# Designs tried in a protein design chat: miniprotein binders against q9usj1. Part 32

Target 1, 298 residues: q9usj1
Amino acid sequence: MFSVGKKISFILPIKGVLQKLKDNAQKTVLLDATWYLPTDTKNGKKEYLESRLPGAQYFDIDEAKDHKNPLPHMLPPADEFASYVGKLGIDRNTNVIIYDRKGFFSSPRVFWTFKVFGHEHVFLFPNAFNAWKTEGLELETGEPRTPKPVVYEGAKLNKDLVASFDDIVKVIESPDAAGVHIVDARAHERFLGNVPESRPGLASGHIPTSINIPFTETTAAGITAPKPEEDLEKVFSSHGLTDKSVPIITSCGSGVTASVLFAALKECGFKDVRVYDESWSGYGKRANEDSSLLATGP
Key: E = the ipSAE of ESMFold2; O = the ipSAE of OpenDDE; V2 = 0.75 times the mean of E and O plus 0.25 times the DockQ between their complexes.

## First folded at step 21 (miniprotein)

Design d13 (at its last look DockQ between E and O 0.84; V2 from the best seeds 0.75)
Fold by ESMFold2, look of step 21:
Structure d13 (fold): chain B 298 residues (1-298), chain A 80 residues (1-80)
Amino acid sequence: as target 1 above (298 residues)
Amino acid sequence: DKYVRIRISGVNPELLRKFAEQVIRIAEEYGIEVEIYVENGKITIVLRGLSEYTAEWLIFYLRWLAYEMGIKVEIEFRKE
């Protein structure tokens, strides 16, 4: 079997972004997905209200979530996703270009969310503010633009992009038969179990059989942009991820940085990548109650 | 004249040392001057010779790393 297709990158440089914004045939919406850790003094919505890329709408991962689930940032029900993005002026045919102000950090989570609900025309714009300034373009200030709400049709959760706790259990109970790599995006010391978890009731450690690729290994200048594809290939191969057909499940603390790995793996042509949405926030509680679910150390 | 001052503390001195080593590695990669002080049981790291752009992403990165390592950080950026 031979591959004939050309990969089309969903990660856009400034010129690709500007090209889509100029396209009269298809509506384009910019989304500011900026999100800060709870220990940070900054607030993404507040910064968005002060300045943004012209016309950008704000996507709040702490608002667009499953409000019945106590775990952080869990995917909303499909109908609630549809209602949320429809209020931002996004229908199924809209090009959605997603950025965050700080690096390549929270925008991949929103990208993954759109992919999960079947939105095909979704793209990432890394290092957006610096690229915008370098191109000599102005930010928008003052009152954000108010989009006309639209109906978003056909949102349906694609289970091929989401891993459940049961999916994880199947892998760790039969690792050879499962043939799945579980990849943890957290910092190394947290993976090893050397750091007490900040959330109560969570074990310190990692999912048995998982490997650790801290998401910053896939980014440039800390977290500003993904590395070039050639360098991403080297990162993944150095961790034993060489067969693009082997299924991968990414995990982290709450599903945000696991989505950075999702985007990096897809950019490198890995064919079957899922995000474990609960990540450690859900798994770690179970592992605290059942030691067979917990690994520590290298 | 611009500097980033980082004060870190925590119960595990090995984690504090590893955090400081990561700051040093990043600073060396970007040609940033590093000074380290111990003051009243806290470690202070001062970074100089960096642009505002570099300082902003570095601060964000360091807050992520500190969160992941269970380290308390106080970060001050003097832009001038």
Scores: ipSAE 0.776, ipTM 0.901, lowest interface PAE 0.9, mean pLDDT 90
Fold by OpenDDE base, look of step 21:
Structure d13 (fold): chain B 298 residues (1-298), chain A 80 residues (1-80)
Amino acid sequence: as target 1 above (298 residues)
Amino acid sequence: DKYVRIRISGVNPELLRKFAEQVIRIAEEYGIEVEIYVENGKITIVLRGLSEYTAEWLIFYLRWLAYEMGIKVEIEFRKE
């Protein structure tokens, strides 16, 4: 009887989280990755300071980025990532469990970031606050604990998880030969180009040959959690994504919700998924200068 | 009474309409009562009969949608 070792899902229910927290064999760090849209009045860091899961540290996607790149939320250099997470008490052997207050919005971006730099023991905890409360567990308030800094070793960017503009161009130039699907996580009207861009100098529309799967189609009960795997399969199948071996590139506005798709696709067993980090913030500018890069409509 | 009040405005009335329609669809799916008012190019949507839990994720979704659609949105959640 070949015990097909059930691949432990990187998406953990509360039971799985609690189990890891109880396991003293490996250090576990909870990360609050709460982030809100710039138009929102709420602030993730502020809320973290008010309440959090016990022992959680805050991962700020607006801080842990490449500050030399004018685009929002670009991946930091490996050494900067290492330094940042080391200060949070995370080393290569640390179980990292990531959550956000909304449930499944910004946490996947942080998850993807850890994966990009080769961290193996990283997990997502959807709907964390509600799950925690339902179990009768208390939140931590007051001043967060300062973790003991550690050295994070071996951070190296895995290019197989990151798509560049050049990668996109290759797909556009040879869509049939490339066999790559570009999936846009933005809202449908934005994808169609019916909405003016808020940032100056960005074209309205989408990447030629791309398909639109608003990331909200992959979430249950709004954006609190990913849909069950069975439902995700139906969503992806309905968009022609049935072959798990076909390479996929996800994109969105700034790389955050593209990561939600990344997580959902990975949950469904897609083997080759990359996030286009520049997303529309970078691509839209290029498309504004070169109309051959721009498509509108369905 | 517990309610969520959504006020949307923008330069494109078609986008406002589409936004409102999406809210209505969601409300119908979840059995939420919807009132819609149109005044001076602004649309006000009032949602009633929803739980705090539903309100919280719905508000977040609607903020995202409004952002994506280039619509200005103001949301008030009265819990009591």
Scores: ipSAE 0.663, ipTM 0.866, lowest interface PAE 0.8, mean pLDDT 94
ESMFold2 (binder alone), look of step 21: mean pLDDT 80; pTM 0.757

Design d14 (at its last look DockQ between E and O 0.79; V2 from the best seeds 0.75)
Fold by ESMFold2, look of step 21:
Structure d14 (fold): chain B 298 residues (1-298), chain A 80 residues (1-80)
Amino acid sequence: as target 1 above (298 residues)
Amino acid sequence: DKYVRIRISGVNPELLRKFAEEVIRIAEEYGIEVEIYVENGKITIVLRGLDEYTAEWLIFYLRWLAYEMGIKVEIEFRKE
């Protein structure tokens, strides 16, 4: 038996969250990253303004984006990310703990965004509201607390965590030589091409050579929390993902659920995981204009 | 007492059937009572015996699934 230290997880149970909140040695900021599909009647910012975990700030993925790009939720420029999070009271040394009200849906997207810009002390708190209530703790209501703005230094896009369209093309043009797995987090029928896309101008199907792992295979109780690490490893191995050193690119509709897979893969120790930020929202337009980019079926 | 009522429709009956099968699978897993009614291509599913926490995550999941499958869905939760 080898001596193996306990792996430090970025997914925190409530007791770990409470310990960081009580620690005066390093500042901690809670982020509410709640975001809903366009077909949902709920609104994350509205819910945040009504109630939140005590002291939480709201991170709006539809505000902290590349405003020059018509695609949804594209990563902002590094300087705009820095300005945005600095206004939330977050500097480079701040512990950032991210939750969303529904569990494990949009918070991984924000987690990935922080990782992309080099923020090391970033964590996820799944099933936060249920865990909070179960511990007998109260939510904060009324006017949200106003953070003192700070300067965020050193934000720089880490290209090792982001895949471009050109990266995708290189994989599909030479699959064996590339040695990269493209993993699609969308529901199976959408991957197969059996569902017309909700936005006009997008092809129905998937990126050639890609593997479909609907992100809900990695979650429990619907979409409330990630599965335990042992079960995640079984999910990935059942899809042929066993070599932790093989590069993986995750994709979905617009980069939100691909980030759930990013977090699950990183929790399992996969070393090289990137998110394809455009996802189908950009790729599907290109595949509609160039059938060599499109696959359908299993 | 509490119930969730789900009405689904769409032009592809196979996708409607797969959606309903997923609702049944979850209901069986969580001990939720299911009643299903079919009215000329529209399916109504009524779920009973679930608490508010379960109803909330189930509704969120089913709205995601309907979105992904191109299914029109109307969901009502009566909390009483």
Scores: ipSAE 0.795, ipTM 0.908, lowest interface PAE 0.8, mean pLDDT 91
Fold by OpenDDE base, look of step 21:
Structure d14 (fold): chain B 298 residues (1-298), chain A 80 residues (1-80)
Amino acid sequence: as target 1 above (298 residues)
Amino acid sequence: DKYVRIRISGVNPELLRKFAEEVIRIAEEYGIEVEIYVENGKITIVLRGLDEYTAEWLIFYLRWLAYEMGIKVEIEFRKE
């Protein structure tokens, strides 16, 4: 009986999380990756300090970034990533389970980041707070524990998971030859270019040849969790994404919700998915200077 | 009474309308009572009959949508 090794989903239900937490064979760290939009009055770190899953550490996407790049949330250098997660008590062999307070909004960005640097044992826990409460488990309050720092070894950026501006240009210049789908996770009106950009110097519109799949089409009950795999398949199929071998590049405003699409696509078995890290924050500036880079409408 | 009050404003009335329509769509889908008021270029939407869990994810979604649509949004959630 060939045990078809059940491909362990990187998206864990509460049962899976609890199992990993009970398993003493491998160290497990819960990461609170709660992040809010800049326009929101709420602060993820502040809320973390108020309450969290027991033993959780906070991963701040506004801190764990390339500070030399003016664009928001650009990937940090590998050594800085290693240093950052090492201080959180995470090494290469640590099971990392990532959640956020909203359910499935910013946690995928952190998930993608860990994957980019080659971490194997990384998981997502959607709708963590609700699931935790439903099981009758208590949250931790007060001062978070200070983890024992460890050395994270072997962090290396996997370029196969990151798309650059040059990669986008290649697709635009030869869309038929490239065979690459660019998927924009932004809202439809933003994609169409009907909305003025809040940041100065950004064009309104989308990358030529790109497909719009607002990331909310991949989530259930707002943004609390990804849709079931069956439903995700329907969503992607409806947008012409049926061949799982075709390369996909995801984009959004600042690289956060693009990662939601990344996670959803990976859940459906798409093999080649990259996140355009600059997203519209970087691309929109370029398009503002060069109209050949800009498309509007559907 | 529990309610969510949403106030939106912006320079593009068409975008405000589209936002409001989205709220209505969601309200209908979930059986939420919706009231809409238009005054001085601002739209106020009041949602009633929703539970706290629904309110929380809906508020977050609407904040995102408003941000994406470049409209200003103020949301008040009265839990009791």
Scores: ipSAE 0.725, ipTM 0.886, lowest interface PAE 0.7, mean pLDDT 94
ESMFold2 (binder alone), look of step 21: mean pLDDT 81; pTM 0.769
ESMFold2, look of step 22: ipSAE 0.780; ipTM 0.907
ESMFold2 (binder alone), look of step 22: mean pLDDT 81; pTM 0.771
OpenDDE base, look of step 22: ipSAE 0.690; ipTM 0.872

Design d15 (at its last fold request DockQ between E and O 0.82; V2 from the best seeds 0.81)
Fold by OpenDDE base, fold request of step 23:
Structure d15 (fold): chain B 298 residues (1-298), chain A 80 residues (1-80)
Amino acid sequence: as target 1 above (298 residues)
Amino acid sequence: DKYVRIRISGMNPELLRKFAEEVIRIAEEYGIEVEIYVENGKITIVLRGLSEYTAEWLIFYLRWLAYEMGIKVEIEFRKE
């Protein structure tokens, strides 16, 4: 019986989460990373205050960002990240398990953020609320616990996980030479350029040479969880992504759902995956000013 | 009865159609009863026979999709 060694994944089922919570050898912090689109009627922080996984802290992607950048979700400076997570009781040795209320929408962004700053012990817990309920476990209500602040040391931005505009330009200028795939996580119609942008000054379309993999192709219905690895492989293969060594840059609207692709690709063993942090919120402005940066259609 | 009512509007009828088709696809896949009609110039889709859990993730997905397609969506979820 070849014990197919359970590949230790950063994506944890509820059993894995519970095991980590029981393990006193290492401090574990649950992070509620629930975030909704600005157009949505719901608010992640408000919902967190109402109910959460027991002991969970809230990671607000709208707060833990570069406030000096006008773009919606740019990475914070390393020191600000450190300060932010330190206040949540997270240090470098803390197991960080990230979930969101919807399942697998915004939590990957926070996961990517922790990875960017070199945190090793970070995990994703898909479909956390449903899993928790199904196991008969209770949610915490009332005032969240205030963690003891700690010092997060050694936060340093890993540039290998972040693509810049310049990185994108390099790909566009020499697609074959670069050997880099740019993957757009946005919906197909938006990728095609059939959708007017709601923000002024943004072009409609996609990055030249990019391929479209709506991030929902990598998730279960309702964006509740990533698809199983086997299914992910099929998805990526269908889009020509079979070589795990090929560099990939993911993009979306503002870097959130691009991170879903990041997580899915990493789950499938892709070795070089970067998130274009500006995504379309930044790129679309540039493309609006320079048509050579804009592609439409398939 | 429990239902989800979705009303969509926008300037591009093709996008509205595609959105509606997506809803229908999902409904069919999950055995959800679908009623579609036009009311006040808006396409209205009513879904019945779905669990609260299904309704919640569906609503979330559809809000995202609507945003991505640049269409206005109004969703009412009656739980009882």
Scores: ipSAE 0.821, ipTM 0.922, lowest interface PAE 0.6, mean pLDDT 95
Fold by ESMFold2, look of step 21:
Order: sequence, then structure tokens, then C-alpha cells
Structure d15 (fold): chain B 298 residues (1-298), chain A 80 residues (1-80)
Amino acid sequence: as target 1 above (298 residues)
Amino acid sequence: DKYVRIRISGMNPELLRKFAEEVIRIAEEYGIEVEIYVENGKITIVLRGLSEYTAEWLIFYLRWLAYEMGIKVEIEFRKE
């Protein structure tokens, strides 16, 4: 079970980041998790190679994935996760601080991935580049630093943080008995079913019983950071999410923005939050061939 | 001067209108100057009076929104 302690927030302002970077008792690694939609002309790895926060390593969600699964960026096997992060110089005791360049968008996906494999010392650094520049600190350019590989031990998938298609089916077959909220982070028109899906073979619509909270409702106006906790609580309560003990499953197109909701819900003290990793990329195929799985409209 | 030029197109005029309305909403919130040109279901939006910081996150957001709404988008950012 993922638990929330009110003594420590996993969302760090720049002063908290700098404190951890100065701490010689525990290693800290910054991760650049910048990722762009396939329709964007920008490339996160290319930008990382041009400039980065000093010493940052790049985490590529399209490399650290299940390569045998045709769905986009599905969680890797635990041993492949361990090998991947070990090559970045990350062991079980490393503080991992994750940022992305353009928004509060892909870094929560990487945060969730670390949590899924049991990494306790993982944090988010929102609005990182602007905060860095405002503090008067320089970016690193030129050849990235080469980490010394380490062994990452004890990676094991925590099923309490991941929802499967079967978990979704249980909810929609018995909604009153399940007592689980399914929350969709996609834009409203996509949720309604008013937009043809870009991938072939996907139905347009949403999971029956689910509610729509586009991830941008949980971000500040600049989408570069989450809203303050008090404002997040208002967003969730306006959608009927007030009982923090009720299980929640987040979904979206491919598990990226669903992880933004995951982070926001955990910050507000929701005790049982899972991400449906397949999201619409997998579900929409099934709903295309079985209309009992499909809802449209509000 | 810095500007962001956004050209959008798609088969559904209602979705194009809703996208443009969201751009206008953001422009009002941030004090950004907006000019809109509509030509037979194609929309060009020009934004001025915004910082490079604001332009960068706005472009990222608008590309996400266009993707979600099935809208083809071409964005040009003139930084200087």
C-alpha cells in the first residue's frame, strides 16, 4: 500500500532540491524525463543532449518499457527496469528527483514508475528550468556526464499501484459493489467520444462509470506545476472525490497524464490510487469490438 | 517583437472553434494580444505581448490540446 505521510512532500521546490543535492550523506540523481507527443516535432533526448540541469541523466519512457508489448510505453519487466536505472547510476538508496522541461506532464509518469518498482526516495521538481534560472543557476551544456553503472537490487512490481484491464472490468460489471472511482485525464472532447482516435482500431468514448478530470484542471495556469494542495482538494471535491479512503484508478490515452492525476491525488492524501497503464490505447481496442465496454457523452 | 502564430485545420469546425476559444481564454487570462483570421474552416491565430517562458509552455499545452481534439496544428514561434 502506498501511504502518505504529512511530514514529507514528494513535490519539491528548488530549495528542497538544492538541499538534497548538497547532502553528501545520500546520493541524489536528477532525471530529465521530458517526453513529447508523437505529433510534436521536438525530441526530449535531443534537447537533453543540448542542455540540462547540472549532472542530470535522461530517462526515456520509450526505452524503459516492455519491448514485447505493442502498446505505447508500457511498464518494463522489473529486471529490465533495474538494469536501466542502474546504468544511470541509480541504486535503491539514491534520491531521484525528476523534472521535465515544458510542463508538469511526463515527470509524474516516471515518478509513478519508480514507485511501482518499490523505489522510496523519489521526488518531483516542477517548473524546473524556470526555477533554476530564477535562482541564478547555470544550465549544463556540452557532453553529458557519464554515470558509473551500479546494481539496482529489489525491483518488484507493486500491484497496489497498477490497474489491469481485468480490474477495470470488475469495476464496470459491479459499480456499486466495487466502490472504485475511475478517473480519465484526457481532454473533455476526447472523453465524450467527439474525436476520432488517431490510432486505428480504437473506439471513441470512455470507460463506463468513469469521470473526466482533464489533467490540466490539476495544474497551475502555466501547466508547469501542480496547483497548491488546497486548490487540488477543491478540484477533486467538485468532481465528488472527497472520501480519501475510496480506491481510485486513473486512466488517459497511454498512462502519461493519468500519472499527473496519480501524483495530484497522492499529494491530497488519497490512500489507494492506481494507474491503468494500458489506458485508452489498450481499452479502446477492446471497446471497438465490444460495445458493452464503451460509453459516450457526459 | 516575439509572436506565436498558430494555424489549425480539421474536418470538424466545432472542434476548431472550441480550440480557438481556449486560446482566447488563455490570452485574456495572461494579457496576451490576439488576432484571429478565419478562412473557410481554417483558423490562424497570432499571439503577441508574451514572454518566451509563457510562449514555451503555451505551445506545449496547445500541441497537447490539438492532439487530444484531433486538430492539425502548425505553430511558429518567433523569439526575437
Scores: ipSAE 0.796, ipTM 0.910, lowest interface PAE 0.8, mean pLDDT 91
ESMFold2 (binder alone), look of step 21: mean pLDDT 82; pTM 0.794
OpenDDE base, look of step 21: ipSAE 0.730; ipTM 0.886
ESMFold2, look of step 22: ipSAE 0.724; ipTM 0.892
ESMFold2 (binder alone), look of step 22: mean pLDDT 82; pTM 0.792
OpenDDE base, look of step 22: ipSAE 0.776; ipTM 0.906
ESMFold2, fold request of step 23: ipSAE 0.771, 0.767, 0.789; ipTM 0.903, 0.895, 0.909
ESMFold2 (binder alone), fold request of step 23: mean pLDDT 82, 83, 83; pTM 0.799, 0.798, 0.799
OpenDDE base, fold request of step 23: ipSAE 0.820, 0.795; ipTM 0.922, 0.914

Design d16 (at its last look DockQ between E and O 0.80; V2 from the best seeds 0.77)
Fold by OpenDDE base, look of step 21:
Structure d16 (fold): chain B 298 residues (1-298), chain A 82 residues (1-82)
Amino acid sequence: as target 1 above (298 residues)
Amino acid sequence: DKYVRIRISGVNPELLRKFAEEVIRIAEEYGIEVEIYVDPETGKITIVLRGLSEYTAEWLIFYLRWLAYEMGIKVEIEFRKE
């Protein structure tokens, strides 16, 4: 009887989180990755300073990025990532548990980032605040604890998890030969091109041959958590994504919600999933200059 | 009374309508009372939601903010807890 060792899901319930926190064999760091839309008046860092899970550190996706790239939320260089997380007390052997205040919105982006740089022990904690409260646990208030800085070694960008513009072009030029699905996490109306872009110089529409799966189809009500695996399977199957071996590239507006799809797809056992980091913020500019890159409608 | 008031505005009335329809759909699904008002002069739509828990309100507000952003709609949301 080959005990197929149940691969422990990288998505943890509160029980799993508590277990890791109690386990003294490995250092565990909770990361608050709360991020709000630019149009929102709320600020993740400010809220973090007000309250957080006990011992949590803040991961700011607006700081932990490539500052030399004008596009939003582009991956930082490996050395900068290492420096950033090292200051948070995270090394290669640290269990990193990532949550956000909304539940499952921005935390997947940070999760993907850690995976990109080869971190093995990284997890997501959906609906963290509610789960914590339901268990009768207290939040931490006041000044956050300053972690002891450590050295993060061996950060190396895994290109297999990141799609470039060139990768997209290859799919467009030879859709049948490429056998790659591009999945757009944006809202349907934006995908169709019915909505004007807020940023100047961006085309309205989607990448030719791409499939639209708004990331909210993969989440529970209010984006608090991913849907159960069984439900996710139904969602993906309904969009023709049944073969787990077929390469998938996810995209969105700025690379955040594309990561939600990444996490959901990975939860369902898809083997080859990459995030197009530029997403529409980068692609839309290119499409604005070259109409062959642009599709509208369904 | 506890309520969520949503005011949306934009240059495309069709998008506003679609947004409102989405709110109605959600309201029906979760048994939330919904009132919709359209300003004939400005085209602005006001939606009032009642009979929802604070928890429901919080996640719904976030979703609607995202949706509005995605649809290029200006949204103002007021949550009165009491």
Scores: ipSAE 0.718, ipTM 0.880, lowest interface PAE 0.7, mean pLDDT 94
Fold by ESMFold2, look of step 21:
Structure d16 (fold): chain B 298 residues (1-298), chain A 82 residues (1-82)
Amino acid sequence: as target 1 above (298 residues)
Amino acid sequence: DKYVRIRISGVNPELLRKFAEEVIRIAEEYGIEVEIYVDPETGKITIVLRGLSEYTAEWLIFYLRWLAYEMGIKVEIEFRKE
């Protein structure tokens, strides 16, 4: 088979980033989305305050969340998303370019969040600090720039990009479960159920019918950047994901690395990809109380 | 001189071995020097990595913290820049 199709280019190299930053016709905001695992002693906001790409604003996934939900960093209500990003100087027409300090880990989560609320001018800048240094550019230090707040209009949750627990149950219990793929971005041993969960009350294992693609199979140099598209195609095809029209739901521990898979799948042209926002943090508790929801092993 | 020291521990020795094997695999892929020590009393594993750039050390440390978290392994990582 051959393809003549046009590549989607939401992942920007440094030249594309610099071009958008210089464009006076369309406002561009850089977002530092750096986030660290609970077991890491580093803090993304603290590091942002010490240094950042020039003019970058900080997007805190643990602040821009549903504060009424006990699960970690669940999507905020649309009006709260709008208020949050408006304070960062972002309106509906702003180009948003998202990086994280370590490469391609938390920035796809923020990318997905913007897509969920209908923001089309959103892009990823992987391996940003290394690319910046290689281009001979300096980081910004000292006091961060203060954006002028704006009104963000028209934020509305796009249900086509988010999966609920009920959506997962339909896949498990429906006659067409084989036609919808649930893809788990967690490390293999955690998927198998060989690792006790650190959060209390969670079963060890995975969602029945799900496929394990640890998100690091889609990244290079650890987790600094996505693999090239042709290598991503090979990763997905080796797991049986070749039909770009088949619905896919990505999951992980709490929705962060599932968004890395979301971005990788979209780069490869998969049309129907949703993130299961609760991921294991919500599902695992239910599976601990109802073994019909739990699978272990391969 | 510059090194990354990784100390790991946990209740499941098989997971500790799998973690160490992954560190070795990456070190071989990137031409990084590896020394591994096992404390015979505690079973704790110490891995020392040398001959890597600061850039490589930083992404490797971040990756290994993610892997340790996913495998339920307690990890202490020290990066000595010189």
Scores: ipSAE 0.790, ipTM 0.907, lowest interface PAE 0.8, mean pLDDT 91
ESMFold2 (binder alone), look of step 21: mean pLDDT 81; pTM 0.765

